# VHH binders against Protein HEAT-INDUCED TAS1 TARGET 1 (HTT1), part 14

Target 1, 277 residues: Protein HEAT-INDUCED TAS1 TARGET 1 (HTT1), of Arabidopsis thaliana (Mouse-ear cress) (q8lfw5)
Amino acid sequence: MESLLECFAITDGKCHPDCLKANNEQEDYDACQSAALVAVSLISSARVIFKIDSKYTEYSPQYLVDNVGKEEVEGEMDQPSCQYTVGNLLSYLVENVWTKKEVRQREMDQQRREFTVKDCFEFAFKKGLPRNGHWAHVGCIFPVPPFACQIPRVPMKGEVIEAANVSEALKLGMQQPAAARLHLFSPEFDLVGEGIYDGPSGNETRYVGLRDVLMVEAEKIKGETVFTVQICYKKKTSFVKVSTRSMILPLNGDDESQVTEPACLLVDFCIPRFSIN
Short names: E, the ipSAE of ESMFold2; O, the ipSAE of ESMFold2 at other seeds; V2, 0.75 times the mean of E and O plus 0.25 times the DockQ between their complexes.

## First folded at step 4 (VHH)

Design nb10 (from p10r with R99H G101S; framework vhh_7pa5_2; at its last look DockQ between E and O 0.33; V2 from the best seeds 0.36)
Fold by ESMFold2, look of step 5:
Structure nb10 (fold): chain B 277 residues (1-277), chain A 124 residues (1-124)
Amino acid sequence: as target 1 above (277 residues)
Amino acid sequence: QVQLVESGGGMVQPGGSLRLSCAASGFTFSDYAMSWVRRAPGKGPEWVSTISGSGGYTSYADSVKGRFTISRDNAKNTLYLQMNSLKPEDTALYYCAKHTSYFSWRPSSAFDYWGQGTQVTVSS
């Protein structure tokens, strides 16, 4: 069993060229991949900050993408192809990593459920997470191995703590980095640079959607609380300062906003709070 | 020129209390989070407590929770640490530290100024 773990560890940096090409041609944003990446980053950070892990340990976001929101199928783990064996590992590698294959990702994507960062935390607390070196690279188009559920996972116990407002979010952020979601508007977000992102500014504003972000800093600028978030947008990772003021958000573009209630640009703040032992 | 001046340290017996003060000048005090950090003999710095710029949010290291209270008076530009139920392991040089932000978890946003410290010694 340990020799199979070593085989996975050796291959953790060697994604198939067809998977790399398909990932580069994928549309800019995948909500499930985004949530999984944010979740594992926060789990790794929190576990080091609170000394549960002795060093920064990377956990697998692909495991979350593959498993969150799916119920176990009775008897699935007992099938011969589901056993964690050298033969099954080699068959998977030959069929899916070392051999070119057509991608059926759309069919698999149609089967997976929509999930959030909070869902990822709850799943991790229930099922644990494998280390990143023990599970395929995020964004690879390879099918989940049938023996995947038998790959060892680090058990995790805790709860999700949410913040309903800026004052609560500040308290969470003082303990550890926090997750949030950001309302993105174009072109304003593309133009923010080193300034403060204030959201929509005119009739040519287009709503892009919500994006998962890491809340990593808060400061007072000209009497206002401003959060700094880490965001990956258009495949570039950056830090952006975001206004915390309530405002009317034109989520349907430049149309009349008098029906929409005031909201903040950052919503859905949460952290994974781990139990000791 | 930012200046932080700690005071109020001294020698107390176990179970005693002390109140530390930190006088701040050279910056808009209310705009920044402040921390107390301590350094025991032969050890590196240990974070003790943080308070937000407004004073509305506080946090504490587990080793001092329930015994220490951080506070600030923004009208007097002064940070405080009320230390109760003192233990010998609380013996250290206590520093007042200014954040660049309310908090930061990125390398480019850390403490930017520290005072010279005030000595707290807990012994019979």
Scores: ipSAE 0.310, ipTM 0.637, lowest interface PAE 1.5, mean pLDDT 78
Fold by ESMFold2-Fast, scan of step 4:
Structure nb10 (fold): chain B 277 residues (1-277), chain A 124 residues (1-124)
Amino acid sequence: as target 1 above (277 residues)
Amino acid sequence: QVQLVESGGGMVQPGGSLRLSCAASGFTFSDYAMSWVRRAPGKGPEWVSTISGSGGYTSYADSVKGRFTISRDNAKNTLYLQMNSLKPEDTALYYCAKHTSYFSWRPSSAFDYWGQGTQVTVSS
């Protein structure tokens, strides 16, 4: 198979094992890492599709995890003035060695910080992204070393384009693979196999939550638009066909909930639209 | 009412060029990916090239990469295959094929409509 088809299929959207933490009993899930991995996969794909990069280039998801949602000071990000000395590095090595306390604090910080794939795209367009190799050595060090500001970032020029409904999402997907979030219900999602995931079906249904997905294909089945998404769930990456019909979803409530409006299983469609100049 | 009509085939000598066309009707052409698939005498069908609905993404089989160029004119509902540096191995019946999907960023062989094919013969 041609390598270009492989990168567009986004087969290498694996979760980083060293930085993940358990979020539930049966899945080692971290929402921020999930969003960052999806964002980087879509940025890399878009840059190849629009011939901005000559080949599939891996950008750093860890850079997004470390920096999205971080406090900003006006002016400091617009014109980077990196102050780094051997003395500052030595102080960092002596005082801020990776410790059990820092590992715990990092997990607490990651638990408190929440961001979406859209936030990742906006951050990348504002600040650029380093290539994965350039950030890999600092990605598990907290606090970030004083020389990190010298790590080169690839400028990213563009904007985030969102879709409010399935029809608009279809138009985004025709341009490039898109991000979305999927409402996951157990056991229905676990039982889909080669079929179409159609959401909750019974009283034994449990809402798992939203999961970031890559929307990679759309087709018409029995008069209905069906999207194929790539998802990492229970430590397995797979492709799943998802119904786009509107339905009442029991989100954190019973089927008897009075106030849930009909919704699509897939929400928050967006793409990173690069400038082609 | 979906119709795919290929044209532009013929006989050429090795190293020659041909441009195939496929006139599409009966569906919203720009919404669907389109492919060229060929069948050589005594062989099964071989996928040649795919183009996305917008024309923004193209892919090619290794055997034709660098020699063939797929393109489309959505205003005219027409698909093209420019074939350069033709080899005897390129001798086949060439089919225009409509994808089942509106778009796909995955490798896919799912087609719902095919044309009648146009013969390309590369020999001296």
Scores: ipSAE 0.492, ipTM 0.706, lowest interface PAE 0.8, mean pLDDT 77
Fold by ESMFold2 at other seeds, look of step 5:
Structure nb10 (fold): chain B 277 residues (1-277), chain A 124 residues (1-124)
Amino acid sequence: as target 1 above (277 residues)
Amino acid sequence: QVQLVESGGGMVQPGGSLRLSCAASGFTFSDYAMSWVRRAPGKGPEWVSTISGSGGYTSYADSVKGRFTISRDNAKNTLYLQMNSLKPEDTALYYCAKHTSYFSWRPSSAFDYWGQGTQVTVSS
């Protein structure tokens, strides 16, 4: 069994060349990948902070992308092709990774329901997560192998804790890094530099949408509470200071927002709170 | 007026222990992360340890892991550093430093106030 785990580790983070090419052709923003990446970062951080993991352990965001929202089929894992064996692993590698296999399965998976960081946490608490080296390269652009359900997963128990406002979010952030979503406006966000992102500023403002972020720092600047978030935007990862002031946001196409009511630029705060024995 | 007053330093033989204290006033102590920073003779400042406002997160420089313990008592507005198994290379002026932030989960050098320092001398 350890030899099989080592075979996944020996793939060493490299995807098939056609898988890498297909990923390069994807949109700059993929909501499912964004949510999965934020979720595993927070799980890894929280597990080290609360000493559940003895060292920072990377978990697989690809497992979340591949499995959140899927229905299990009873008895499927007992089939010979679903067994976690060296023969089945090699057959999968030869058929799907070392050859130019068609990627139709990935297109089918793409039509599944969108999911959030909260959904990823709930999934992790229900099913556990494999370590990054054990999954990230099996479920790349190629079809998920039938034995995937038997790849070892680290069990996780806990609950999702949400914050309704900035004051509650501050309390959560004092315990551990938190997830949030940020309302982005162009060109203001592109121009923020080292300053504080204050959102829309005039007639040339365009609403870009919501982006998943990691809330990692909070400070008081000139009497105002300011959060620092880590965000990946236009393929660049950066830290940005964000105002927590309520304001009228000129949103477009947002069914869940009242443009006449004050709102904050950061919303949907949550953390994964693990149970500890 | 923010004030930080360190105490508890002194001379001790190698292998000994000291407990440093930092009395804080002029701000809501529990709202801010706090650090210990030390300055050895002829050297620049070296970060030693950080604790979050709630006390739930602590971190240490590699040189002191397992020997030093940072803690805080938010009811008494006091930060502590328990220093065990002291070595001559721990000789330094130890400062209590207030972060500008309520919390930070990344390396940060943003302090806005520090105390006068308390001298720790380890010699045989």
Scores: ipSAE 0.420, ipTM 0.660, lowest interface PAE 1.1, mean pLDDT 78
ESMFold2 (binder alone), look of step 5: mean pLDDT 85; pTM 0.852

Design nb11 (from p10r with R99G T100R; framework vhh_7pa5_2; at its last look DockQ between E and O 0.56; V2 from the best seeds 0.38)
Fold by ESMFold2-Fast, scan of step 4:
Structure nb11 (fold): chain B 277 residues (1-277), chain A 124 residues (1-124)
Amino acid sequence: as target 1 above (277 residues)
Amino acid sequence: QVQLVESGGGMVQPGGSLRLSCAASGFTFSDYAMSWVRRAPGKGPEWVSTISGSGGYTSYADSVKGRFTISRDNAKNTLYLQMNSLKPEDTALYYCAKGRGYFSWRPSSAFDYWGQGTQVTVSS
């Protein structure tokens, strides 16, 4: 239970504790940060569960934010460099960080591709991940550290396993915590409390969007399968019970991603399946 | 309705072995993950091991890895814990614990039912 307690360390109820946006009054949702945090939590949990790591190890979500979806453009951008010495660090900072920060930040934000938890798992299995202490949060400061090429990464061997339906998702969840995405409707989600989130119920319903969640528990209530998910929403981390009942979801009517047939509130189930040898 | 009855505890010398069993009734055994949790004198409960409803997944606390093996017989509604290479620090009351549903990774809500416990004492 001690090792399992570490898999769900309390974030003091704050969304993305290393994100400077967390200090704002309004929800400052960032899809890439959300996906990276969920991915790292699940990777760390799986590695302890399958005895790959002897103890809970924190891997860097910032490394995923900084690198996923940008690998293809690295040849056009300045690559991580070991060419700068400690004595030349001030010159590097003046020329590449402080004097160009605002312009570079806008360029980097425009070049950021949205990525999913699945993309994060695939990237980790291709490139490995550094420990959190080796690649700290620097999201508001660009470019990548001049010694980034020397930062050790833990190699990761495995594959992403997806589930297309609730029955398959149960099989994934029995082995390890799983990722999913949740269709959020307001005010229904805000009013769930200790109850079961059952999606849209009224004429004043607004679709908020998809949110990355950790699927951590499943039980049967009144004959129906109910998943408990950990979610960060409006700067608070909570556990919410979610119905798996098929229903018509009133998403954006002009969007090709809209579902008009009965669908589940939870979609995109997946896990990082590590190779055991 | 739910009943969990542990047995197989006793006194054993260091390096010895014991096999604990837990007879379950009042629920569909194969639908629920099951765990062993122990409590040493003067300490809080310590999780020892978990097994999924199908038996396909198992996990262990670092203190017992390589020495203990959890297993289940769904046809007999029975959970087992094979304990080898026992140490004095394994002395505790061992509880069979039922998971809340198909699975739970939340330590604070992982179990909704506990047995009465069976005492394991490792001493010379």
Scores: ipSAE 0.478, ipTM 0.714, lowest interface PAE 0.9, mean pLDDT 76
Fold by ESMFold2 at other seeds, look of step 5:
Structure nb11 (fold): chain B 277 residues (1-277), chain A 124 residues (1-124)
Amino acid sequence: as target 1 above (277 residues)
Amino acid sequence: QVQLVESGGGMVQPGGSLRLSCAASGFTFSDYAMSWVRRAPGKGPEWVSTISGSGGYTSYADSVKGRFTISRDNAKNTLYLQMNSLKPEDTALYYCAKGRGYFSWRPSSAFDYWGQGTQVTVSS
């Protein structure tokens, strides 16, 4: 079985043309894909930093996208169609990779619940993760193959550690890279360049939403703590310095039925803390 | 105000070892990532290694991995570089550098302050 997985790894990056067209027509931003990508990057980094992996090992973000937030169906894993066999693999490939299933994949996407980087960490600690080559290379993996539970996964043990404020986030970031979410405002974010992103600044500000980021640096500039985050936005990966000031954020001004309180541009700090076996 | 004083350089034969030290003062040492940077004759500065403020994360240039070990003693405000299996290519002026920030997980982070350097010469 490892040999079959290695065969798929050597065809890395090749998808069925119809899946490529569907993927290219997908919206530029997918919250679940964003969370999964950040989560696996941090898991890979932490495992190398704490010498659990001897070298940087890529884990599958697609496995997270496909499985986080879904309830287990009792007995499903024991059915004949769910066994990891050559026959079942070929049936899956015929039905889903070598046919035009664009409409079905759209239906699956419409039913998907959103999840966070924290949800991804909790899932990884509960279920483990396959290496990237073992999952992402069965063509475009939409829908999830019935034999997915039989794919080898690296078991992971640990817990999610969160920070409630900037001071605690600093302490987490000193140990390993951390996840966070950034409140994005247009055009301010597009205009920040090499400066410090300070969020909304005028009447023409539009709230874009929250984006998952990797917190990779922290420094004091003129008495203020400033985080540097890695973010992928409009298909460009960049590093941006972000203010830690508390402020009233104009997130949803169309119907303000709730009391708003000061918030920072960066929220939801967390890390995956692995335990030793 | 910020002071970085490197020491421990010298002449050594190929295959030998040296331990560099950097005494730091004028700032809260444990709050900042620290780096070693070197300048070989006729070349610009080359990043060697970085250690996080807590000491929990270290990183190395490919040219020194497995041979050099960065460490710090936050109680003594001192940064160290243990250099083993030295090669003539390691001949350089070695600088201790204070990072601008509390931590960095990126190579080539900007540095605010540099020491005067300590010379390491590897020759037979």
Scores: ipSAE 0.360, ipTM 0.645, lowest interface PAE 1.2, mean pLDDT 77
Fold by ESMFold2, look of step 5:
Structure nb11 (fold): chain B 277 residues (1-277), chain A 124 residues (1-124)
Amino acid sequence: as target 1 above (277 residues)
Amino acid sequence: QVQLVESGGGMVQPGGSLRLSCAASGFTFSDYAMSWVRRAPGKGPEWVSTISGSGGYTSYADSVKGRFTISRDNAKNTLYLQMNSLKPEDTALYYCAKGRGYFSWRPSSAFDYWGQGTQVTVSS
């Protein structure tokens, strides 16, 4: 098994050209990919911070994209085609990767469901995660091969810890990087530069939606707590300072549909807290 | 009044080791991330390493990863940098820097205060 895994590691990050082309044609925003990337980053960070991993270990976000929210079929792993062998790997590659039609099928199947960073943590605690090198090449291939359940996974145990407010979020962030979701408004977010993102500010404000972010810094500026988040937006990763003021947010721009209760720009704070058994 | 005092620099041959120290005072040391930054003659500052307030998270520039180890002793208000397998390219003035705010997990972040620096010279 280790020998075969090392062969995958040697080809790490290399995909069939049709898979690369399909991935490059992907939309700017994919909620499942966003959640998986944030979740893996936080899992890797927390495991090093709490000395569960001896060094920074990359886990597979593609494994989460491929598997979160899918039912496991009892007895499936006993089928001959589900065994992790060189022969089954080669058969899978011939039948599913080297034909142009498989790239088209991957595109259609990719939109089956949506999940959150919290869902990714809970899945990882239940099922474990493979290292990125062990799954990256296989996960690039669509559909998921039958023998995928035999790929080694690092077991993980823990729970999701959430924060209901800024004070609780500060406490989480002092222990480790945390996940959150950010309400984005255009053009305000595009214009923030090095300043503090304050959300909507004018009549021409458009609500873009929620985006998963990594909460990585907190500081007090002019008496206000300000979080710095890492966000990938329009395929660029950047750090943005975000106001924690409560305000009425015009989430859809329609007076009759607007939420009347105060809300913060950052919501849904959580971290993965690992346990040792 | 924040004070950061570096020490432990000196001259060593390539492959040698040094341990830098930074004595901190004037603030609650354990509340802040701390960093090492270096400046080679005639060049701008280069971030070297950062450690969280608790000491649980560390990060390193690629150029020093595997050779340098950042640590802290919050009981003694002291930051350390263990430098092994030193190369001529490591020759620089090394500064201890205090992060701002409550926490920072970024590879590089804004700093409030800097020490005077301690010189490290790697040559025959």
Scores: ipSAE 0.290, ipTM 0.632, lowest interface PAE 1.6, mean pLDDT 77
ESMFold2 (binder alone), look of step 5: mean pLDDT 83; pTM 0.844

Design nb2 (framework vhh_7pa5_2)
Fold by ESMFold2-Fast, scan of step 4:
Structure nb2 (fold): chain B 277 residues (1-277), chain A 123 residues (1-123)
Amino acid sequence: as target 1 above (277 residues)
Amino acid sequence: QVQLVESGGGMVQPGGSLRLSCAASGFTFSDYAMSWVRRAPGKGPEWVSTISGSGGYTSYADSVKGRFTISRDNAKNTLYLQMNSLKPEDTALYYCAKTGYFSWRPSSAFDYWGQGTQVTVSS
């Protein structure tokens, strides 16, 4: 079974050498990869905290990137064979990768639907997740090959719990690390250092966007609740203290994204709540 | 006002055991993760162990793992550290620390430190 992934990775390299290169050399922010990485970190943490896993276990973020956000095909009957053969693999490559029609279809399908950390948690509870070693590199081959069904997945039972505000988010964080999204403004975020990030401060402020974060700590500073988040920004992972006070956010880009009333810098709080009974 | 009072230290022989206690007041004890931190003679502070507000999660420094057990009694607002198989290198002042509402990372930043209790492991 692991030899199937090895063969698949070699085939991926031959079909699309630039896809393998892009995955290794990408400099820009990828929202799907960010969400998947945060999701597996929180799943692994929760499973150790609640003693579902006896030790910290790494699950595959690439499995989420490759599979989340895809609609289920109507008619579960007449599904293709899940058995691996050289002929099955070659048929998949000819039909889905190497023909002119499939190249064009693949180019259209490369505009993947964006998904959130919540979507990743829901997917994991519905489908399970493989361990990292069982799905390390299949990212450039689309759609999912028929022999992918042979990859072992760890079943996961639970539900996503969301918090609508800071008070509810505190209650989630007291039980386990939580996910959130952070509104980034430059240069304020770049200048925060060991201080508290408190959002936009001037006319030269530019909105960078939302970034997925892990809420790992909370404390009270000068009467205000402050969250510490772990964030990957500009290829660096760091811990940043974030203000929870409501404020006007000058969002750029989509007009529908404009905030007309005070909002929090941190939004979309959620946790994966595992069933232990 | 937040107050932390450590007790239970003393002198023991190598291989012995001690149980430390920390009595907390001035805050909602069950809402906060609590830590034990020690300071050996001539050294800086070393984090020893942390327990979540609910008691559901515990974490230990590698140097004490398997020998020390952190626990809490939220009804009594008390934090405990059971220390077994004590070694001379465990000799230190032991401090109780409030770490904020919660913390899931090893941290050198502590909201409040108690007065400390001395543990001496005789050679």
Scores: ipSAE 0.375, ipTM 0.670, lowest interface PAE 1.1, mean pLDDT 74

Design nb4 (from p10r with R99G T100S S108K; framework vhh_7pa5_2)
Fold by ESMFold2-Fast, scan of step 4:
Structure nb4 (fold): chain B 277 residues (1-277), chain A 124 residues (1-124)
Amino acid sequence: as target 1 above (277 residues)
Amino acid sequence: QVQLVESGGGMVQPGGSLRLSCAASGFTFSDYAMSWVRRAPGKGPEWVSTISGSGGYTSYADSVKGRFTISRDNAKNTLYLQMNSLKPEDTALYYCAKGSGYFSWRPKSAFDYWGQGTQVTVSS
C-alpha cells in the first residue's frame, strides 16, 4: 500500500534515460525533449501523491515530443493520426521505417517545434497521455508507431498553476514537486558540488543557457531561502541547491542576450494540478 | 538546539478521541514541514500525516484518512494531531518529526529530527 513516505521514495532520483541523451553534449541538447522528460516526471509524481494512480506510473515523454505543438485539422477526431491499418503494414515500413529521409524529416520537425514544460502539461490535460509501455521512449529519430490512433491514452483532468515569484513558487512546492528553469553559468555550476549555486561569480564566466529542472526541496540557510532542484546535465543526474537571491545575470551568448535587471536564477515555476473529486 | 516534545498520549477505548501536541524549539518553526510518524510494537515506523510550513498543504496515510486531522499554530510553535474514531490498530508510540526544510520530496531528506514519542493505547 502507498504512503507519503513511500511516495517520496518513488519520486526521488527519477531521471529518464533520454534525459542523459538530451544533456549529453552542448550541441546535442534538445530543449523539447528535456521539457517532456520533466513534465512526465512531475505528472507521475503528482498522480501518486494525490492517489490518482495507486503506484508510480511511467507516462510516455516520447508521446509529448511527437505530438505537442502539432496543429490539428478542424473536424478531425480528438485522437492521434491513424494513417495505416494492419493490412498495409508493408507500405508503412517502406515509407516510414526503411527510409532515412522520413526519420530525418521527423527529427528536423522536432528541432523547429518549440515548447515548454507548461505546454506539455496543457497538452496532457487536453489529450491525455499513454503509459510508457504503449508509446515507447525510443528517441526522436524513430518514426511514430503504426496505428497510432489505437494507442490507449490515460485521460488527465486538471490545470497548470504558475508562480510569478519565489514566494508563490514556495507555495507550489509545498503541495507537490514543481517545474522550473535554471540559468546555468560555467564554470560555477560545474564546481558547485554540495554547496549552493549562486550564479556567475567572475569575469571568466560563460552563460550556458536555461535548463529544465524539478524543484524538490526548499529550506532556509543563513536567513535565505534555498531550493534544491533535480537536474540532468552533461550525462549526470544530480541534486543542486540554488540561491533565490535576485541578481544581475550576464547572459553571454551574445551582446543582445545580456540582462541588466535583477533576476532570479530560477524562473518559469509551474505545477500540474489535478482535479480531485 | 532543536527540541521536539510530544504530549497528549494515553489510554482510550475504541471509538474514543485523543489530541496530540508537539512543542517545537531551537529552529524557525514556520520554515519547516512537520509530520507525525508512529511505531506499533514489533513493527517498523509508519508515516501518519504531514503539514507544510505554512499549513496550506496536508496529507494523510490511507489508514487514518477521515479520522485524523493534522494542524499547526506557528505563533505558538506547536504541531497537533487530532485523532478521532480510534481503533486498536492505532496503538503505537507517536513521534513528532521535523522536515529538513519548508518541504522535501526526497526520501532521504523527509525527516532530520524526531521527538521522544508519546504512547497511544487503544483498548477495550
Scores: ipSAE 0.449, ipTM 0.694, lowest interface PAE 0.9, mean pLDDT 76

Design nb8 (framework vhh_7pa5_2)
Fold by ESMFold2-Fast, scan of step 4:
Structure nb8 (fold): chain B 277 residues (1-277), chain A 122 residues (1-122)
Amino acid sequence: as target 1 above (277 residues)
Amino acid sequence: QVQLVESGGGMVQPGGSLRLSCAASGFTFSDYAMSWVRRAPGKGPEWVSTISGSGGYTSYADSVKGRFTISRDNAKNTLYLQMNSLKPEDTALYYCARSGYFSWRPTAFDYWGQGTQVTVSS
């Protein structure tokens, strides 16, 4: 079995319910859940590519959703609330599970949370990350109980490397898949098929927004650098070839009152670079 | 000047193994993805395998997955292809080719070697 092939298949059809729970007419998009899914895919890929893990290992994206952006407590494993006791469990259940506030609080916290793939990588390098099998799925429904800090985490040593432009991103992508964000325009993105996504093409074009992607390969087509990205959009995971030429992007629809400088469709390139030491 | 020189081809029986080598010169070897491409008698070229400049990424054609292993030694500027469980269908001229930057399914190659013949027969 090819472990690297398995890592690219991991996100196939696995849109988190809260990330892309859309009907046929709309995308129900959660930026933080999207970032967490991309981050764990890239961490798992890098760890098998550089032989840190002997095989493709699934790490928990829900752990990132539940914990990134929250204030750290020094010595959290030694805190009284970190210890598993019947009293602490009952307090948690009364306050967070058996009250009418539980679902509304969860939704409000999720909607207001702001973090990126880079934030996820920095969190994983600072705190480690549990394997998917070690993280309770209860965290997806209810606020994470404080004593869950006892769940084993795999320590991760490394740093986030960013690229400011396409040329630097090519160097990042030669050794491992990289993260980026893609400017989506409709209907052009929906109509790409097996072609190259080249951004906006006319007056019926509307800006959808940025979406997290995995850059999985790069090639030159007729002298142009083209990246193939894996993206989850409207409940479907696909591979799309993306042009890297600079262009004026109408991010405000048809409003041309503010002329922006040419930009790339792909931005915010970064990788998790693991240290052997 | 870029040069790619293949070696290690020969005649083997079905189920046998061969290791091909490619000596590269005239460029910074570690900066480029490298590929193996083969051409069977009377057929067009078929991509076999690619390896990234660092060696961190590899890709394989479906026909050779699980049987062939691509590797490189950047200190020696040498590309390798370990071929196991050889089949008569693997009979071809095998070319070392420079691919530029890494692609999972490369379609363009800048430079090619002269090729080394692999013949799998009983």
Scores: ipSAE 0.006, ipTM 0.204, lowest interface PAE 10.4, mean pLDDT 74

